# Ledger of designs, part 12: miniprotein binders against a7ua95r516to809

Target 1, 294 residues: a7ua95r516to809
Amino acid sequence: ASLSLLSISDLVPDLQFIFFWMSNAIEILYFIQQKSPAYMQTIELMDDKAGSKESLLSATISANEEAMTILEEVIMYTFQQCVYYITKTLYVVLPGLLDCNPFGTEPSSEQCRRAAGVCVCAVCVMPEAVRRVVSVFQTTSDLLQQYQVHSEIQSQMFAYLFFFTNVSLFNQLIDKGPARGWFQRSRVLQIQASVKILLDWAKGAGHNHLAQKFFAKFCSTVTILASPPQQLSQMSWKALCAEHPSLKPVQLHRILTQYQLMAELGPLPIWQPSSEDEAYIYRTVDLLESFENH

## First folded at step 8 (miniprotein)

Design ja24
Fold by OpenDDE base, fold request of step 9:
Structure ja24 (fold): chain B 294 residues (1-294), chain A 86 residues (1-86)
Amino acid sequence: as target 1 above (294 residues)
Amino acid sequence: SDEAERMAEDARRMIEEAQRLAEQGNHEEAIRLLLEAAEIAARSGDPYLIAKVALTAIVIALQTGDEDVIRRAEEVLRLAKELMRS
């Protein structure tokens, strides 16, 4: 099937399968961890039948370590599979977020399947492109809750998904933004509004801290680009670096250069990189974010 | 009791054999043996053997493409979880 037609709904059965086994593996892991100390103590309190106690204890420790290792591997494997499927779906829907006009009256064609009739929930009133992205995250959240996956694993999953989303959106904006007109003020404001809807959802879902952390680069970029020329032209390079610490010097320099071109601003000495940053602004390898360093 | 120890040893051997069978790709025989092992493990009173049964069922379920084996693995898992709570 072409990647372009894949919806999160199509992956729900596969995800349910993986989440089921992952959740059970986690439950067993905790069971072993909780029972292990008491069981070892029981062995230690047994009458020493001619050295059998030490051998039994050693065998029990080894068996426990083996079981824990296998469980960790299973949990990691299932986690990676879930992330793979979910990110594959995100990859398809994320580009639509950058092209979305959230101020447009395009009726969401797909009503929430949960309600008989017109659903007026916050998700159903979202622009279609935003709704598709939110639907991926909401489905993930619903599945994690359905299978009662441990909160730490849930947090790790959302951290990765937000990371992936930020990297994808940031890289697309930096690389393709100028050519696609995404650096135009009107388009930037649309993107800003769309991202705000996503962040509001994340806040409502209890992931506000993670969203703020992992979307920082993309949000900083959008914030700079959305800034009025009169305001941004008064901010020095150092001030911008301090306000947007998530951006590398090369990234900030690229954003400002493209902003300058878009706004038809002459050379702004105030945006000149510091002598310390001057060497870094030419490191084009650092311009785009990597998916590997999470 | 001497009987519980014997049951624990038998269950352990059965689980190990189920693991070997699973590694060989014989998931059907592995899961069948694991179902038998679950009952013996329960009678032994060793909670780690029950956990190992459950773990082995998960591994088989993730490795197999056979829906019948998956269903049986779910059954083993349910049984093991019931025994863990007892």
Scores: ipSAE 0.572, ipTM 0.858, lowest interface PAE 0.9, mean pLDDT 89
Fold by OpenDDE base, fold request of step 9:
Structure ja24 (fold): chain B 294 residues (1-294), chain A 86 residues (1-86)
Amino acid sequence: as target 1 above (294 residues)
Amino acid sequence: SDEAERMAEDARRMIEEAQRLAEQGNHEEAIRLLLEAAEIAARSGDPYLIAKVALTAIVIALQTGDEDVIRRAEEVLRLAKELMRS
């Protein structure tokens, strides 16, 4: 019950706290890295008072290594906490993306807080379910920029968030899709359009490569399901494997089997797995994606 | 100078004591001692001691649930950052 009401806006104060300390830890890390060579050189240039220089240098190196280790631990801890809070919010809003009709005329109930009036920005004109997902990513981006977090850490964070999003959407589509009617062509086209809006946002935010990489499996699934029966029935198993290398044989086989049932197609020998893949199509343990493989 | 070296040694000892106090859960006394250490570290001219003060303040802020300690940790951090830029 309580998780269903969780919005990214409710987590902003906690995220601000964590991002503040993370950003400062990174700043201190860079400060030490920049000052360390000069300081060590200063010690090296000191008069050797009876072996005190070597002892001081050793103590300084050890103290620097300890400080760097603690800073890395702090950065990792704060990073993990941010990801934990953000992914909780994503878990709540992502199912809405699969049920969204982006072609509907329903006005977004929430306006952008940045505008004094009716905002017509790209986010405000999005379907509500898509806007909620994009709002999580946008809030994350805004906080990372506000605290001037290093670009590499930003990239790593978005890589993980896109990975999590792909796994979540893929697993939901494969597991619940047939029962929810998400494999129906009209519904698939809605999902495809909703995902396109998300990918367009990611492109505009400078994360195009990461989005293309980490959404590949979900996008491949949606692309296959969106394909007309006349077109897809002409594609061999080998051709589909080659076009969609992100899909495991068991995943592709499951998608095609459900597609065949939905489209009321007879048996298609052209979709028969190769002898090499035949053993793998029955590995149901590999059907769903794991969150641990990142 | 001999004075700067003594100040560096005093600051180091104070930082170590603040760390020990923080590990014991006495964050209020730890942060108070750390604030005193920040001033001494600044006078020593050792940039690593200033960085250690800042780092210790971050660790205390992340470990404590006390808002007053967090505010004081932010003050220590601000002071340390000002000294890092000087």
Scores: ipSAE 0.537, ipTM 0.843, lowest interface PAE 0.9, mean pLDDT 89
Fold by ESMFold2, fold request of step 9:
Structure ja24 (fold): chain B 294 residues (1-294), chain A 86 residues (1-86)
Amino acid sequence: as target 1 above (294 residues)
Amino acid sequence: SDEAERMAEDARRMIEEAQRLAEQGNHEEAIRLLLEAAEIAARSGDPYLIAKVALTAIVIALQTGDEDVIRRAEEVLRLAKELMRS
């Protein structure tokens, strides 16, 4: 019940706290890396006769090992805490992507466009549901930049957020799609447009590679569902598997079954699984994705 | 050189005690000891000791939940970073 109370705005102070201490830990890492070679060399150039050189070298190696252990634990802990807070927010806002209409057919805006006689780009309107998701990604990006978090850590953060988004959207679509009408053609086109807004954000933010990798399953699903019936009905099962390798046989079978129903292509199955895949299309334990695969 | 090694031993002892106090939940006393250790650690010339002062303060800040302790941990971190620049 209280999960719906956690917006990204409510979590910014917690995220700022975590990023502040994470970024300072990273700064300590750079200090160690900068100073360590010279210090170790100073010890190694000492006269060995006193025996204190070997003891000091051993103590220095132990201190370096301990400091690096603490540093790794701090960075891992703070990363996991950030992911925890951000994904709690994403879990609340992501389902709205499946219900919204990015095409916004407002009569006033259409009439104003006609009356003005101006060719205005009728690009997808960003509905509130999409804006809430983009806001989570954008706020995360802004905080990572504000605190100068290393680019590799930023990439790992967005890799996980995109993975989480993919799992959440895919599972909701498969699990609730029939009851919510999300497999209807008009709705699929709306979902496709909403997802494109997210992908465009990821590209503009420099994360296109990560989004393509980690959104693959949901994007494949939407691509299939949005395909024109004439084009899709011409594709074999084997061709679809090759084009959409992210989809398990049970998942592809479920998607195609819903597609055929909603596209009114008749009751007779169009796509016949290969003999290799036929045993797998009934594995319902593989239908939904786990949040623990990443 | 002998004085630097003596400072390093003193700083190590103080940092280890601060870490022990933090593990016991006595974060206020751990922070006080880190403030005392910071200049000794920096003057020792051992970069790992001043780094451990800063890292121990970071760990305390992440564990405590007490805003007053967090502010004092930030003071330790600020002092340690200033000394690192010297």
Scores: ipSAE 0.646, ipTM 0.906, lowest interface PAE 0.9, mean pLDDT 84
Fold by ESMFold2, fold request of step 9:
Structure ja24 (fold): chain B 294 residues (1-294), chain A 86 residues (1-86)
Amino acid sequence: as target 1 above (294 residues)
Amino acid sequence: SDEAERMAEDARRMIEEAQRLAEQGNHEEAIRLLLEAAEIAARSGDPYLIAKVALTAIVIALQTGDEDVIRRAEEVLRLAKELMRS
């Protein structure tokens, strides 16, 4: 797909075009809402000469219903187009979160280095991979604010973007993690730190509730993988299911299997699934998430 | 007014024809008809008709790939918004 090569900056003109027409549709909605009560009352107070009052009322109701239908279609279409453009760029940049090192000691800011001599800001440098993902979210937020898109539409858009991000990161970790070494403890801690930066952005942007809801599966996965072996080995399967309800039994089983292997805790399974979950731990059809389940 | 009701009926017919043309992909002619319908819809006194002119232009602009059609759809929208304020 040719679009997979584009950055969010290259898509800004297309997004501006879509938001321009969306915002004008919303303005027309405001106009209808402002004028409708007075106009309907004017018709009710008219003299009914030659039966024109009843015909006008019927035609007016029909025109209102058609206008509202068109408004809904415009909003749905423009929302879907925005999601299409934004998620194509997210798909390209998200894998980098799993490979980057947020604990780098190489500072990128000369001002920070000069102020401290031994710069404590070096631990605060955002990795380029994280910066690319944040840039997509921030550009989206800025455009939504610039065009004063209704807050409910803004919330729905970020709900889907967080859902997409969660599914993409989770599926890549589960599917490619063994081959890429992503289950090694040092890499898990790096991934956890990178996700924390992204969650901090979401909280600062006013989307904390959405992030908590829609990142739950990936965050649960990383939390389990980052746990010290002494702590995790003392938790029962039942306790892990209760703390991480977003994980399906096959998903939890796969995560714990990889954890046990990387922590070198021997071949004997530490966590025994409940009898109810036993039927589901080998259902590989349920291992990866669908992008269509939002 | 009998004249206002006649203009409302004329505008309604023109808007429906423009919507039909747009569904068939004939966006240039749909836009031309919307430009003509805007003044008639506004003079009818029915706020829903001028709103439908604007909304139909928005739909065409979002679906066409023709930059000249988009520019003319913006002209329809600008005219409709001016007429809405009167």
Scores: ipSAE 0.618, ipTM 0.903, lowest interface PAE 0.9, mean pLDDT 84
Fold by ESMFold2, fold request of step 9:
Structure ja24 (fold): chain B 294 residues (1-294), chain A 86 residues (1-86)
Amino acid sequence: as target 1 above (294 residues)
Amino acid sequence: SDEAERMAEDARRMIEEAQRLAEQGNHEEAIRLLLEAAEIAARSGDPYLIAKVALTAIVIALQTGDEDVIRRAEEVLRLAKELMRS
């Protein structure tokens, strides 16, 4: 369905269908890769009395290339279909992360939990908005495991999902942040806490490296915005660029402009771009990120 | 052997006809033909033929939208995978 409010649980049957056929296509790919050398060797050991080895080898190579082309198209198509369905649900639930208050949740109990000889003294309670995003990631992970999808494909899928999440959150913050009050200090601290919950999920799921790589732009943005004014105002433009290489000059300039406004640090610019960057801080074409993977 | 080459030619012809039927939208007849071709393709000794049976069924299942055709494509795939394991 094309409903903008569709949850991930409503799409599970569609995702199960796609994962089933994708997993089987991958299995056939490995079958061909495993059998092809032995079959080619059988042809090479054959006597030429029944026909030309060169003709049979040529036909076999052509058949292999045709089969591999079809498999590549099927696997790519099914992968793209999975990410299409999953990202439609992410698009709906991600804005809630920017509006939620994770600090207002009280646990029903503070009882410690013992696991494997360690004590966990805090009850981890997810705000509803964070839980909805985690549910999309967790459901995806569960389906990939259920259909025994190869770990390399699972990593590629989460790399794309984290990339999509980063772009969506960053673009919404930059584009809608002023009107929605998301640059206010108290809001930034709430956003930072919500993002930490997502990063903790990714670490526990075995995707820490991917999350750190693909959330870098949004995390850098939130880190800058959450910095105390006395600390941030003492950092030079060059130091900020070096600490946050994922941010383009126009992006860093916009973030610092909003920071200065919300921290009420006066109208005079505190951070002076380098002469090399000065031409780039007004390139609005570079402000928002593309969802196209490079 | 001559028998294996004959089986390979028969399987190729059946698979090509099934692919033609699928392109024309006649997915039920394509599936029927793939079921018939699977054993012949496996016995031919050419691994690409049984793989093409499975691949053609996968393509049909992804294109059709008809739940009965999908179930029958699953039957072809199960048979092909069983034969690929032997």
Scores: ipSAE 0.625, ipTM 0.898, lowest interface PAE 1.0, mean pLDDT 83

Design ja24
Fold by OpenDDE base, fold request of step 9:
Structure ja24 (fold): chain B 294 residues (1-294), chain A 86 residues (1-86)
Amino acid sequence: as target 1 above (294 residues)
Amino acid sequence: SDEAERMAEDARRMIEEAQRLAEQGNHEEAIRLLLEAAEIAARSGDPYLIAKVALTAIVIALQTGDEDVIRRAEEVLRLAKELMRS
């Protein structure tokens, strides 16, 4: 199937399969962890038949360690598979978020999976491009809840998905934004509104902290670009660095340079990097975010 | 009891053989052996053997492309989980 046609709906059966086995592996891991101390104590309380007890204890410990190792591998494998499928879907839908006009009255063509008919839920009233992104996260959340996946694993999964989303959106905005006109104020405001809808969803889903943390770089970029020229031109490089600590010097410099071009501003001495940052603003290798740094 | 210990040893050997069979790609025979091992493991009273049965069933289910083997793995897992709760 063409990657362009890949919907999260198409992956639900595969994800259900993986989540089922992952959740059960986690349950077994916790079972072993909870029962191990009591079982070892039971062995320790057994009558010592001529060194048989130490041998049994050692064998039990070894078997437990082996089982735990295999369980961890299974959990890691299934987690990675879930992330792989979900991120593939995100990769397809995320570009649409940057082109989205959330102020447009485009009718939703997609039916809400939660309703047999016309749904007026918060997701269904979203712009189509935003809804597609939210649908991926919502489907993930629903599956994690359905299979009662441990909260820590849920948090790790959403952390990674938000990280991936931030990196993808940030890189696309920085790399393609100028050419696509995404740095124009009207487009920036559209992007800001679209991201706000996504963040509001994340807040409603209980992932507010994770969303704020992992979207910080993209949000900072959008915030800077959305700032009126009169306001932003009064902010020094140091002030902008302090307000947007998630941005590397090279990233901030790129954003400001593109902003300057878009706003037809002359050179602003106030945006001149500090002497300490001057060496870093030319590190183009650090401009785009890596997907490997998670 | 000597009987429980013998059952535990039998279950352990069966699980190990099922693991070897699974590694060889013989998932059908592996899962069949695990079904038998689950009952023996339950009667042994060793919770680790039950957990190992369940774990091996998960591994087989993730390795196999055979829907019948997957269904049998789910059955093994269900049985193991019932025993783990007892």
Scores: ipSAE 0.572, ipTM 0.858, lowest interface PAE 0.9, mean pLDDT 89

